# Designs tried in a protein design chat: VH-VL binders against q9nrl2r1430to1533. Part 108

Target 1, 104 residues: q9nrl2r1430to1533
Amino acid sequence: GGVHELSAFEQLVVELVRHDDSWPFLKLVSKIQVPDYYDIIKKPIALNIIREKVNKCEYKLASEFIDDIELMFSNCFEYNPRNTSEAKAGTRLQAFFHIQAQKL
Below, E stands for the ipSAE of ESMFold2; O stands for the ipSAE of OpenDDE; V2 stands for 0.75 times the mean of E and O plus 0.25 times the DockQ between their complexes.

## First folded at step 7 (VH-VL)

Design j97 (framework fv_nezutatug)
Fold by ESMFold2-Fast, scan of step 7:
Structure j97 (fold): chain C 104 residues (1-104), chain A 122 residues (1-122), chain B 107 residues (1-107)
Amino acid sequence: as target 1 above (104 residues)
Amino acid sequence: QVQLQESGPGLVKPSQTLSLTCTVSGGSIDSSYSWHWIRQHPGKGLEWIGSIYYSGRTDYNPSLKSLVTISADTSKNQFSLKLSSVTAADTAVYYCARGPYRSDWHYYMDVWGQGTTVTVSS
Amino acid sequence: DIQMTQSPSSVSASVGDRVTITCKASQSISSWVAWYQQKPGKAPEPLIYAASSLQSGVPSRFSGSGSGTDFTLTISSLQPEDFATYYCQQANSFPLTFGQGTKLEIK
């Protein structure tokens, strides 16, 4: 816990950002490009927001960090049909996350 | 740990609306899980009624779609089932359950309430 | 709707026995099946998901296998607390559907 958990969260977020399939998740979805997104998705989140929360020590438990990452993936699958490049990227990145999260 | 508990009237008259509530403790319905209603008729197996997600999206069993409404109240950490125009065939044990939302669009129920018995009779 | 048929409907066994329960889907569901245990008067409890993945906290004597249309739940060495009704569930498509149940009784 504490400092060791924070370092682990930082390492995992960096690994996610570097992954080839991170592109749909780096920043919040644009209201200009996708006008109906925020009508459907009530709890938007992205890797840049999660990284800021890690840096500000806002995650007190590993479960809180994991919940935010899973929320990000759930938003992707809720908005995007299964056959889209976004959904496929999300599926692969989520599988990668599950392997890495075993270290937490 | 997360726990779910059903509540509502145990007896409902035919043609009325059945209203059940599931109270979640140890976790938030605002999480990215799916939240389900399942029922079990005497001598029969389990029947999925429908689900609601943190996004507000609902999915209903087509056999019940015109009769069912599922809603969530985040301020009370509860989600609820309304089944309209009930008949004796709606007599069952009703369960609420939590399912993880998965990238493969497949739902399993990993936490269940204890169930509440509903009898539809005059 | 996808129909799930379990076999047998009931089975009698003794502590220490190996027990197998089968579930057949009316169409291919890949590996998208879960298994639940239900004791009298209680809610179902998850045992297996994605055909073969053991739910956290479930004893290793429980295992699942299968793909496509035919799935099996195995209890390698039956314990007294395992006498219950077992249900399979397909997670391939809506509506979600369950098998009719297999009642495991003491011989």
Scores: ipSAE 0.007, ipTM 0.621, lowest interface PAE 9.8, mean pLDDT 86

Design j98 (framework fv_nezutatug)
Fold by ESMFold2-Fast, scan of step 7:
Structure j98 (fold): chain C 104 residues (1-104), chain A 122 residues (1-122), chain B 107 residues (1-107)
Amino acid sequence: as target 1 above (104 residues)
Amino acid sequence: QVQLQESGPGLVKPSQTLSLTCTVSGGSIDSGYYWHWIRQHPGKGLEWIGSIYYSGRTDYNPSLKSLVTISADTSKNQFSLKLSSVTAADTAVYYCARGPYRSDWHYYMDVWGQGTTVTVSS
Amino acid sequence: DIQMTQSPSSVSASVGDRVTITCKASQSISSWVAWYQQKPGKAPEPLIYAASSLQSGVPSRFSGSGSGTDFTLTISSLQPEDFATYYCQQANSFPLTFGQGTKLEIK
């Protein structure tokens, strides 16, 4: 718990943000650009929201942090057909996350 | 539908700085895209000038070296090109363009502005 | 810098013809080539990315192929609206570079 645990979450979020495949996940999907997104996705989330939650100490358990990251990927695969650039980026970034999460 | 529109002076004098702005509508410049400047000299092909990634990182064509600056203003949903010490060789049509970085497909430009003609003359 | 060389520089063809344009990279770029169509007085429009993937809304008569250094754009049955200049672009690395263009003219 505390500073040490939060530093680990912060480091992982920074690694995800810097990854080539992070572009669909950096900020919430625009309601103006993609108006049907919020009809389909009931719990929207993005890396900037997760990072803010880390900084505000809102994750009490590592499992809560992991759940939010997995929700982000789940939303991507639910909305985007498999052959889209978003879904392909999500697949690669999720694989990267699973490797890095072994360190948690 | 995302649209890009170039604006700036059509006539610039030699040795001055050329300043162009690209206004983006229907989408935000602070989403995960590259934003490019390309030019085309009369009767010739396309030349990539440089780009800014939505994070603020810039990449410039080495042939233009220290002459080029690209910047973004997220509050105005615009990105801009400054080309210093212009000569007649900088006379061209200037385009702005959006490019997704796709890890399986790399750098590709999917939306282009209509272009703005710049003449460098005394 | 990666140099892109197109062949031919111009081609004259008739409606219904099969037209092939080639593009050669000075070093291997895997499959990272895009193709654009430019009509007089207009901005370039994307046709193909990743050597063979068709941009949304582009007619199926356009196809791309190749890998490494040699790439091809094919128009299987030329239509009147296809007379334009075509450009290849290496999408592999900065600086991004374009071929010199191929002008497709009415025979």
Scores: ipSAE 0.000, ipTM 0.561, lowest interface PAE 16.0, mean pLDDT 85

Design j99 (framework fv_nezutatug)
Fold by ESMFold2-Fast, scan of step 7:
Structure j99 (fold): chain C 104 residues (1-104), chain A 122 residues (1-122), chain B 107 residues (1-107)
Amino acid sequence: as target 1 above (104 residues)
Amino acid sequence: QVQLQESGPGLVKPSQTLSLTCTVSGGSIDSGYDWHWIRQHPGKGLEWIGSIYYSGRTDYNPSLKSLVTISADTSKNQFSLKLSSVTAADTAVYYCARGPYRSDWHYYMDVWGQGTTVTVSS
Amino acid sequence: DIQMTQSPSSVSASVGDRVTITCKASQSISSWVAWYQQKPGKAPEPLIYAASSLQSGVPSRFSGSGSGTDFTLTISSLQPEDFATYYCQQANSFPLTFGQGTKLEIK
């Protein structure tokens, strides 16, 4: 992407990180604390990884950035039952993302 | 720049356990990369042995799964290979390598060690 | 396991020639192929990832193409330092598998 596109990705990632519901998504899930996570989730991702990809200018299209964020939410809903605090946080953060992503 | 360096015994007797260590410098093994072991038999192509992700998850070649253990020591910035019950067929050059960030599970090796030769003989 | 088959097993060429090496996967792997160069007594060095993306520092005479099951590495104008063995690798799924190698020799 262009400089404007990279700045937009950076701002959106910062907004996601600062959101009250970002806590399940800040870092990759610990195998020690959640041993079965990596048996179920084959493409793990988290906001810290997405942020580093933005900083390294690895997203050339807005669709590539959006796909990584959507993968993060998809993983959350696949692993976590619907009534968990993780799934509820994911639902709210995904809604927030969809509103902000309209500007991309 | 990130550099990888293999170390090990060079000569191992049949039925013993081969132990190799990869020392990483210029970067942390606790950083979202996959860390791989690959070997090359004399005059042959490359064979993937297995990998460890910084989360502690390991993946092994099914042909070797019962014989292989890969582990990581983040305090020493090292990861290691143990291959049990070795035979002459395990004689090879052994490489360690880094895969880039695993956001989509696509497994390329962007940094390689120089390789260490292991001979299995009595 | 996904089998990777390279063609040809060896090729003889002269400096300045255009050389093409092919790699076929036994099942679809999208674009998830890497290419490596190996010189005698040395470790493999990455050339290309994601079928067509050039690794940092690799000369522009190297290019890759393909998707699905058929992939190609092209060297547009051979240099003396390009005589080596080339390997393709599928990066799609475990276990990771390599082609048998193509040896590029001086004609």
Scores: ipSAE 0.006, ipTM 0.555, lowest interface PAE 14.3, mean pLDDT 85

Design k100 (framework fv_ficlatuzumab; at its last look DockQ between E and O 0.89; V2 from the best seeds 0.75)
Fold by ESMFold2-Fast, scan of step 7:
Structure k100 (fold): chain C 104 residues (1-104), chain A 123 residues (1-123), chain B 107 residues (1-107)
Amino acid sequence: as target 1 above (104 residues)
Amino acid sequence: QVQLVQPGAEVKKPGTSVKLSCKASGYTFTHYWMHWVRQAPGQGLEWIGEINPRGGSTNYNQKFQGRATLTVDKSTSTAYMELSSLRSEDTAVYYCARGTEYYSKPGLYFDYWGQGTLLTVSS
Amino acid sequence: DIVMTQSPDSLAMSLGERVTLNCKASQSVSSYVSWYQQKPGQSPKLLIYGASNRATGVPDRFSGSGSATDFTLTISSVQAEDVADYHCQQYYSYPYTFGQGTKLEIK
């Protein structure tokens, strides 16, 4: 049959998911575990949602994809104080993302 | 069953370095964080740092940053903590402890602990 | 650094009594507190994580509660085997810090 290559966006999301610091970003924050999260964060997003949008070809421009990834990090830094493991993971994963995004 | 095996004791002189081992068995080594914690005689517990064996990422207590180095050997399912510039105050039992799964908050629990290595630093 | 303060430093209880151990954080740590039991000459053992979740294999007489800055570990009916030091720990922020411990003895 036909051979389809993974998109650049899908490859980048896979690299983010594989990174040690992806754990705060793999899925949406649980309302049960963190009840006040959705009172503070009005545009929640996570890597599983972004990956789904990539697979459905919902990103028309690289800037739209980058904006969703940056929103994810922005939400992390807005909710989590600097020295939390979430904020430290976000800082390192964001730096990794900026390096990988040069491929886009 | 999960086991973390550590040597019983090490004796070192001030100013030297030590590399302590922690051999894991009974689970997928790369699936869980590994932590290092020490306890000076008659004192409380002190967290040194954590390593994710999956990718090798580390986080350290700043008190030990630059002196402690955490590494793993995936082929032998062994974690290591190297501590340099040893002082008499480093005399303590050093524990390795298994943390959470790599996809969870790292410090959520330390569910299995090694028996500890007693490090004695004396002239 | 977040300082964890335990109280009392030590206590002696009679078998079957209910005992409550306290742990206070210098800043809010949400629910990110664990409790460990350490018997003389042994490594610590996980009892409670996430303030109130009992670890696998831990007897149901052990329970944890609290949030923000104030946490408690309760043993509903203390047994002879419960003689140990009990340590609380926060993992909300780096570095993770432990309390000084509470020593539990039986009369």
Scores: ipSAE 0.702, ipTM 0.894, lowest interface PAE 1.2, mean pLDDT 92
Fold by OpenDDE, look of step 9:
Structure k100 (fold): chain C 104 residues (1-104), chain A 123 residues (1-123), chain B 107 residues (1-107)
Amino acid sequence: as target 1 above (104 residues)
Amino acid sequence: QVQLVQPGAEVKKPGTSVKLSCKASGYTFTHYWMHWVRQAPGQGLEWIGEINPRGGSTNYNQKFQGRATLTVDKSTSTAYMELSSLRSEDTAVYYCARGTEYYSKPGLYFDYWGQGTLLTVSS
Amino acid sequence: DIVMTQSPDSLAMSLGERVTLNCKASQSVSSYVSWYQQKPGQSPKLLIYGASNRATGVPDRFSGSGSATDFTLTISSVQAEDVADYHCQQYYSYPYTFGQGTKLEIK
């Protein structure tokens, strides 16, 4: 991807972070707060990590960027039951992402 | 000083709707989740729902089956709860309560409460 | 829904005594439990969050413990101003639910 795509990724990450339902995804889950998280989730990721990858131009294709975002959501749904605040937030944020990703 | 101010009382008939207000001050209104909790006479507390005043995301107790609607007015730092199809069992004190910051798990705690509005539903 | 059951429903204690209030969840809620104090005619006040964290301004005599399904609020030495209803709450999953409350009185 070119400079234009990188800018689009950056802007989308900004929009995701600013969303009401971003709180479960802003940074990696704390092992202290959730002791068993990393026993279950083997590929942890968060918006701050994705943002860093964007800033470092590590995404050459939109599909690579999308894959990391989807991984972030899949981790959430794998660990959190459907009726938790984390899962509910993830559902809404993912829907928002899917709409915005159509513009990439 | 954080304050949540609610009207003292409302009286409604069954089948009607009510919109309760909660005016916040002493903090940045859009930075904290707002919750609504009610307490029937002599009963325990019952969680109704939550709203993020920043963008308007909400979660509800399904017990109310869509009868409850949470909204906010950012310009006046006021949260609202509308309850429709009122029943006698809706008679209770309704509290607004400030939750956690918008970047945190919303249900962690309710650290500031309004004084509550007594809603009486009677024919 | 997760049911929170408090015990006892009410108790009367003498000044200075140790008070223990219990809260049981119908299923595991991890440590996602908060405790509130509600004095007569007043709004609830936050005491404990995350099962064991004391809220700002709460006296040291109040403490919370427990995990999974069994939780306890302890007052090491009950004072006259502690007369109130006490409520436990889980926020593990929706809907957030409260116990039925425990009424604490002084003999």
Scores: ipSAE 0.783, ipTM 0.922, lowest interface PAE 0.7, mean pLDDT 95
Fold by ESMFold2, look of step 9:
Structure k100 (fold): chain C 104 residues (1-104), chain A 123 residues (1-123), chain B 107 residues (1-107)
Amino acid sequence: as target 1 above (104 residues)
Amino acid sequence: QVQLVQPGAEVKKPGTSVKLSCKASGYTFTHYWMHWVRQAPGQGLEWIGEINPRGGSTNYNQKFQGRATLTVDKSTSTAYMELSSLRSEDTAVYYCARGTEYYSKPGLYFDYWGQGTLLTVSS
Amino acid sequence: DIVMTQSPDSLAMSLGERVTLNCKASQSVSSYVSWYQQKPGQSPKLLIYGASNRATGVPDRFSGSGSATDFTLTISSVQAEDVADYHCQQYYSYPYTFGQGTKLEIK
């Protein structure tokens, strides 16, 4: 909601984007490259979209921001089997997110 | 213009370690994944691991986990692969290969390869 | 580990013939397959990525197809410079694995 909370969301999103394991999450999955993705994933979301929502003050509650980030990881684990590069990246980035978020 | 330069040969005794180098030029070193692949004489290619030079994140073939260590030196645009507890079956040509951009699936392709270092492990 | 099995192990072709090289994955790898050409004494060279996308500078006679478990590399009209080993590689899951290769000769 407030200016300090939105600044914290922006800082956290920047840290996620800078992480080496952010590559599966930077932009929405390409329908051309992954044709069946949108048949399986009901609510697609990515870091560029979350960052724009922060910039436009679209999150009323901190829980709404956290829900979008966790949805992003949940989508990754729903679509990708455990031993794929996407799932391993998701596991590591999610762990990083939990550490960064609790420092708020 | 893209070039990956590796030393031609190394000879080591079993039980020792080796640190192989791969000096990159002609592109922005930190923008691309780097991979290591080996080829034993008369054999196929075997992926060892990958490193993102941007932040140093690594993924290893589990067969080499605990023996292989990938590092980079961003200031010299050089990637390194250290292999410990060498055995005679580690005798192979070791290639470094440039992967995809840091924002892409890392194994998509290897578009530039070094000429390889022949590592010979023998008493 | 996902095993990539190439066939045939080797073949000899006349100039201008159509060549089909096969690669079979032990489980689905979606379209995450690349093909490499390796001439004797040289490093591998990328030909095809994402099953069907030709890398820059690769002649039009090379094409790739397939998905899930069955992949092919086709050379529509074999040239003398195509003598090489050809490797497929999956990058769907760790560890990335290569096929054993197919040796192509001209005769």
Scores: ipSAE 0.618, ipTM 0.895, lowest interface PAE 1.8, mean pLDDT 93
OpenDDE, second read of step 8: ipSAE 0.764; ipTM 0.918
ESMFold2 (binder alone), look of step 9: mean pLDDT 93; pTM 0.949

Design k101 (framework fv_ficlatuzumab)
Fold by ESMFold2-Fast, scan of step 7:
Structure k101 (fold): chain C 104 residues (1-104), chain A 123 residues (1-123), chain B 107 residues (1-107)
Amino acid sequence: as target 1 above (104 residues)
Amino acid sequence: QVQLVQPGAEVKKPGTSVKLSCKASGYTFTNYWMHWVRQAPGQGLEWIGEINPRGGSTNYNQKFQGRATLTVDKSTSTAYMELSSLRSEDTAVYYCARGTEYYSKPGLYFDYWGQGTLLTVSS
Amino acid sequence: DIVMTQSPDSLAMSLGERVTLNCKASQSVSSYVSWYQQKPGQSPKLLIYGASNRATGVPDRFSGSGSATDFTLTISSVQAEDVADYHCQQYYSYPYTFGQGTKLEIK
């Protein structure tokens, strides 16, 4: 897409980053802190990577951007049991994302 | 120097509500989670809930859900815990405690604690 | 809820002795356990977080270890100022839960 689509993706990523529940998603999970993460999660992603892709104009369709964000949430729910702070944050941030994504 | 200042004591009747304060100083108030923990006389510690002063997001121990309400006033760097429908078993020392930075897993540590407010609930 | 069980409930040690305090979780909490020291009439003080990381200003005689369900706080050479209740806490899942505490006394 155009400049306006890229501005929309950037604005949405900035809103996600500033959300209270973004902390599990700001950067890739540390292998030092969570040694088995990369044995379980085969397509890791985080908001810093998605933001870089937006800045490099790698998303040509809104669906591609949405797919990467949904992958990020899917990874969270696959690794983290329901009652963890990661899963709770992911649930709330995903709901926020779905509301904001209606503008795309 | 990080400080969390709480009132020393409160006395309340059963069925009433109380709003306890925790005034923070010596750090950027919005950068750290704030937690509330109580301790009944001679008992262990019990986590009530947490609030992120940055956006106001809260997580509660379900035992207190609907009775406890956590809020903050960013302009005065003060955190509040309101507890409603007070019962005698709510008699305890109530602590506020500073948690982790907003970009880290909440609950990782409570590094600074207030001195606690002794709440006595009696007729 | 995850139940944290500490053992022993209390112990009395001689100055200079090695002390080990145990904490068991009813289910795996990974390495998400912290230890707090609480002296009589005082607020809790952070000693260890993430099972094994010493908090700033905590003497090196304090160390933590363990993972999954079994955690230990060790004081390599107990001092008079170490008389306190010690509490473990998990922050793996909500609600965060504490053990009942271990009281450490000097003979």
Scores: ipSAE 0.681, ipTM 0.894, lowest interface PAE 1.3, mean pLDDT 92
Fold by OpenDDE, second read of step 8:
Structure k101 (fold): chain C 104 residues (1-104), chain A 123 residues (1-123), chain B 107 residues (1-107)
Amino acid sequence: as target 1 above (104 residues)
Amino acid sequence: QVQLVQPGAEVKKPGTSVKLSCKASGYTFTNYWMHWVRQAPGQGLEWIGEINPRGGSTNYNQKFQGRATLTVDKSTSTAYMELSSLRSEDTAVYYCARGTEYYSKPGLYFDYWGQGTLLTVSS
Amino acid sequence: DIVMTQSPDSLAMSLGERVTLNCKASQSVSSYVSWYQQKPGQSPKLLIYGASNRATGVPDRFSGSGSATDFTLTISSVQAEDVADYHCQQYYSYPYTFGQGTKLEIK
């Protein structure tokens, strides 16, 4: 049910945050540090935002939760070249997510 | 105080392997990336790779991919770099260096360095 | 790989003079550049990160500037203890790469 799904979402977000490769995704990119980020990325999102949405029960379907996570990774790969630390971290974290998401 | 302690020197034959150690103290070992950098005699610095001691995520310079292996022992707060198929060109001082916190972008800075281990590869 | 080219290779200055060390990246590295000081027989020491942020304990005579491909490390008034090799480093993309270094001496 919905309660179990929410718990699963919460647990998955916790696991994502604790992962070694979560550092690019913990919070929104700083416009000060990356001035052109928001000129390129139009739907910014981060794990702290996703966590808040989970806590507020904004995800009615697992697909909605998954879509936001995938958007987070998509943004990373759109902005960061493949050989950057952000992209490498994203690749590993996304792989981890895909494995964990199968349990939802 | 933060300290990274490395052995002074290693002497190896070509084709062999070496495993260099870096013992960390004065801080929470698992909270910071650990990097390895070498410097051939009279040359500049060359980055080898990085490891997150918390979960073991690594990134390598492709030049060393498959030949360098980074590991950690959390129980002893020790980082290791193993380099196989040694050649004379591997003769250099090898440094371990503490990087940024585990929740930060790696490579941003190396704020503490070991004294380095001189690796000599010769027949 | 991104090549970091430092200039000059060596420099001899008088005490109190302004010193400017240059580092040029083969492609844009945004502001992801750090500078290190390495005194003879010692390990490198962090001076600047993020192109312009001075590390803790670094004297204010050291400053960093630049973005994209051109970066500079400036010593406003060089001191005797500043004799060292200086290395720039990019961490925009893998592999992280260093310049070949600039040797600073005092006349």
Scores: ipSAE 0.646, ipTM 0.895, lowest interface PAE 0.9, mean pLDDT 95

Design k102 (framework fv_ficlatuzumab)
Fold by ESMFold2-Fast, scan of step 7:
Formats: structure tokens, sequence, C-alpha cells
Structure k102 (fold): chain C 104 residues (1-104), chain A 123 residues (1-123), chain B 107 residues (1-107)
């Protein structure tokens, strides 16, 4: 990818962070608040980690960036039942991501 | 201090619509979720829905989906609930209540409540 | 929908007695339960959130406990101003649901 590709990843992460439904994804889930999370989810990730990887130019391919975002959503749907506020937020934010990712 | 100001009463005929207001002051309006809850005479509390004033995202109790519409006016720090196709069973006190911060799980608490608007639906 | 059932429907206590109010969820709600106090003609007031956390300004005689399906609100020494309806609420899943309320009176 080019210079503009890295700028596109940063712009997309910023749009995700600003979205109303980003609250479950901003930071890693707290082990204190949710003690069983890390017993169930083996590859935890969050927007702050993804943003750090973008800023450090750790994504070599757009597919690697997309895979990390999709892993974040997959973890959400694996842990949270479909009728929870976390799952509802994840569903809407994922749809928003798919629309924005068309620009990549 | 934090205040949520609602009109005291509204009277409507069956089949009409009503738009109830909730004017917030004493805090940053876009920083907290806003919830709507009703209470029919002598009955318990019933959650209608929530809105994030930051981006306008809403979640509704399915019972009210399609009849209730939650909106906000950021310039006046006012939340609105519109309820259409009114029935006598909609007679209740309608509360707005401030929820958690936008970056937290919604519904964790409702820390400040308006005084409520008594909606009477009768011919 | 998750049904929240409170017990008893009403009770009358003497000043200074310990009172215990119960709330049962029809399925597990983790610790996502709040308690509200509502005096006649007034709006509900937050007492407890997250099953056991006391809200700012709430007297220490109020405490909450429980997890999963069984929750309790305790008033260690009931005072005259505690006369009210008490409501429990789950926010684990949509729609958020409240119990029917418990009325507390002084005999």
Amino acid sequence: as target 1 above (104 residues)
Amino acid sequence: QVQLVQPGAEVKKPGTSVKLSCKASGYTFTYYWMHWVRQAPGQGLEWIGEINPRGGSTNYNQKFQGRATLTVDKSTSTAYMELSSLRSEDTAVYYCARGTEYYSKPGLYFDYWGQGTLLTVSS
Amino acid sequence: DIVMTQSPDSLAMSLGERVTLNCKASQSVSSYVSWYQQKPGQSPKLLIYGASNRATGVPDRFSGSGSATDFTLTISSVQAEDVADYHCQQYYSYPYTFGQGTKLEIK
C-alpha cells in the first residue's frame, strides 16, 4: 500500500471511535468488571490497539487491518448474547464499518 | 445543578399524536444517554427507549417500536418523545431520565429524572 | 423479555427495624440490577446500581446484594422518610424491565 492507504486506515479508525456504538470497543474489556471474559475470548483486541498498530505502520496489507476489525466484532458476538446492548452496538457498528471499508 | 424540566400535563384524544419535551440544564447535554420511562396509574415503571444525544442513535422497547420516536435538539439541550396512534392505555406519567456517559454501557443507572408529564388520553 | 418479580408486594415496619426487599429475574442478568426509591407524587430516585454500588448521596443504611437471578435491597434501620415504593430494574438485555414494586410503610 501507499501513503494514502495508511491515511485511510487512520481516518476509518477515527470514524469508528466517533460513532455512538463504539463504547464496547474503545478499550480492552476489564478483567475486574467482566472476570470471565478472558476465559472465553482468546484473542482480545480493541480500537485503541488497532489505532496504535496503524500509527506504528504495523499493517502491511489492507486485509490485515480488516481482519483485526472483524476479529473485534467476532469477539463481541461470541461473548455477548444477541439481545444485549453490546451485541446491538456491535451489529450497527459492523454495518457502518462495512460501508466505510468500501473506500479502502 | 442538573435539572430535567418537563411540562406538567397533556390531554389528547385517541388516535392523535403527542410530542413530549424534556429540557436539560446543568451538564453537557451530549455527554449522557437520555431515557424515557412511563408509569400508568397504580402500575410499575415501563422503559420506552433510549437516545444518545451525541450522534442521535436510538434503541427502543419493541412494544413501542414504530409508535415512539425519540429525538433531540442539541442547540436547546432538549429531548423529545413523540408517541403516535394514542390509546386510552397510553394514559400515564412519562418521565425523561439521564443515563450513563456516552462511553459507558447504557442503562447502568438513571441518576436524574424529570418530574414527569401526566398524559391523559380520553375522548 | 426478562421478567423481574419483587417480594413482598407491601410490608409495614416499625422504626429502626431491618427491612429486606427481594427481586428475582426470570433468567440470569449478571450484576446488572439497579434499585430506585419513589415517594408518593415524586419521580424515582436512584439508590443502588450494579447490584451493590450505592449512588451518591444515598444514606449508608441502604445496601444492595445479589447476582444472577436473586437480588436484595436492605435498609439496616428504617426511618420515617423511607416510606416509599421500591423498584428493581435489569439492564442486562433489551428491553430493560422493572419489577412491579414493593410498598414500604411504617406501622
Scores: ipSAE 0.641, ipTM 0.882, lowest interface PAE 1.5, mean pLDDT 92

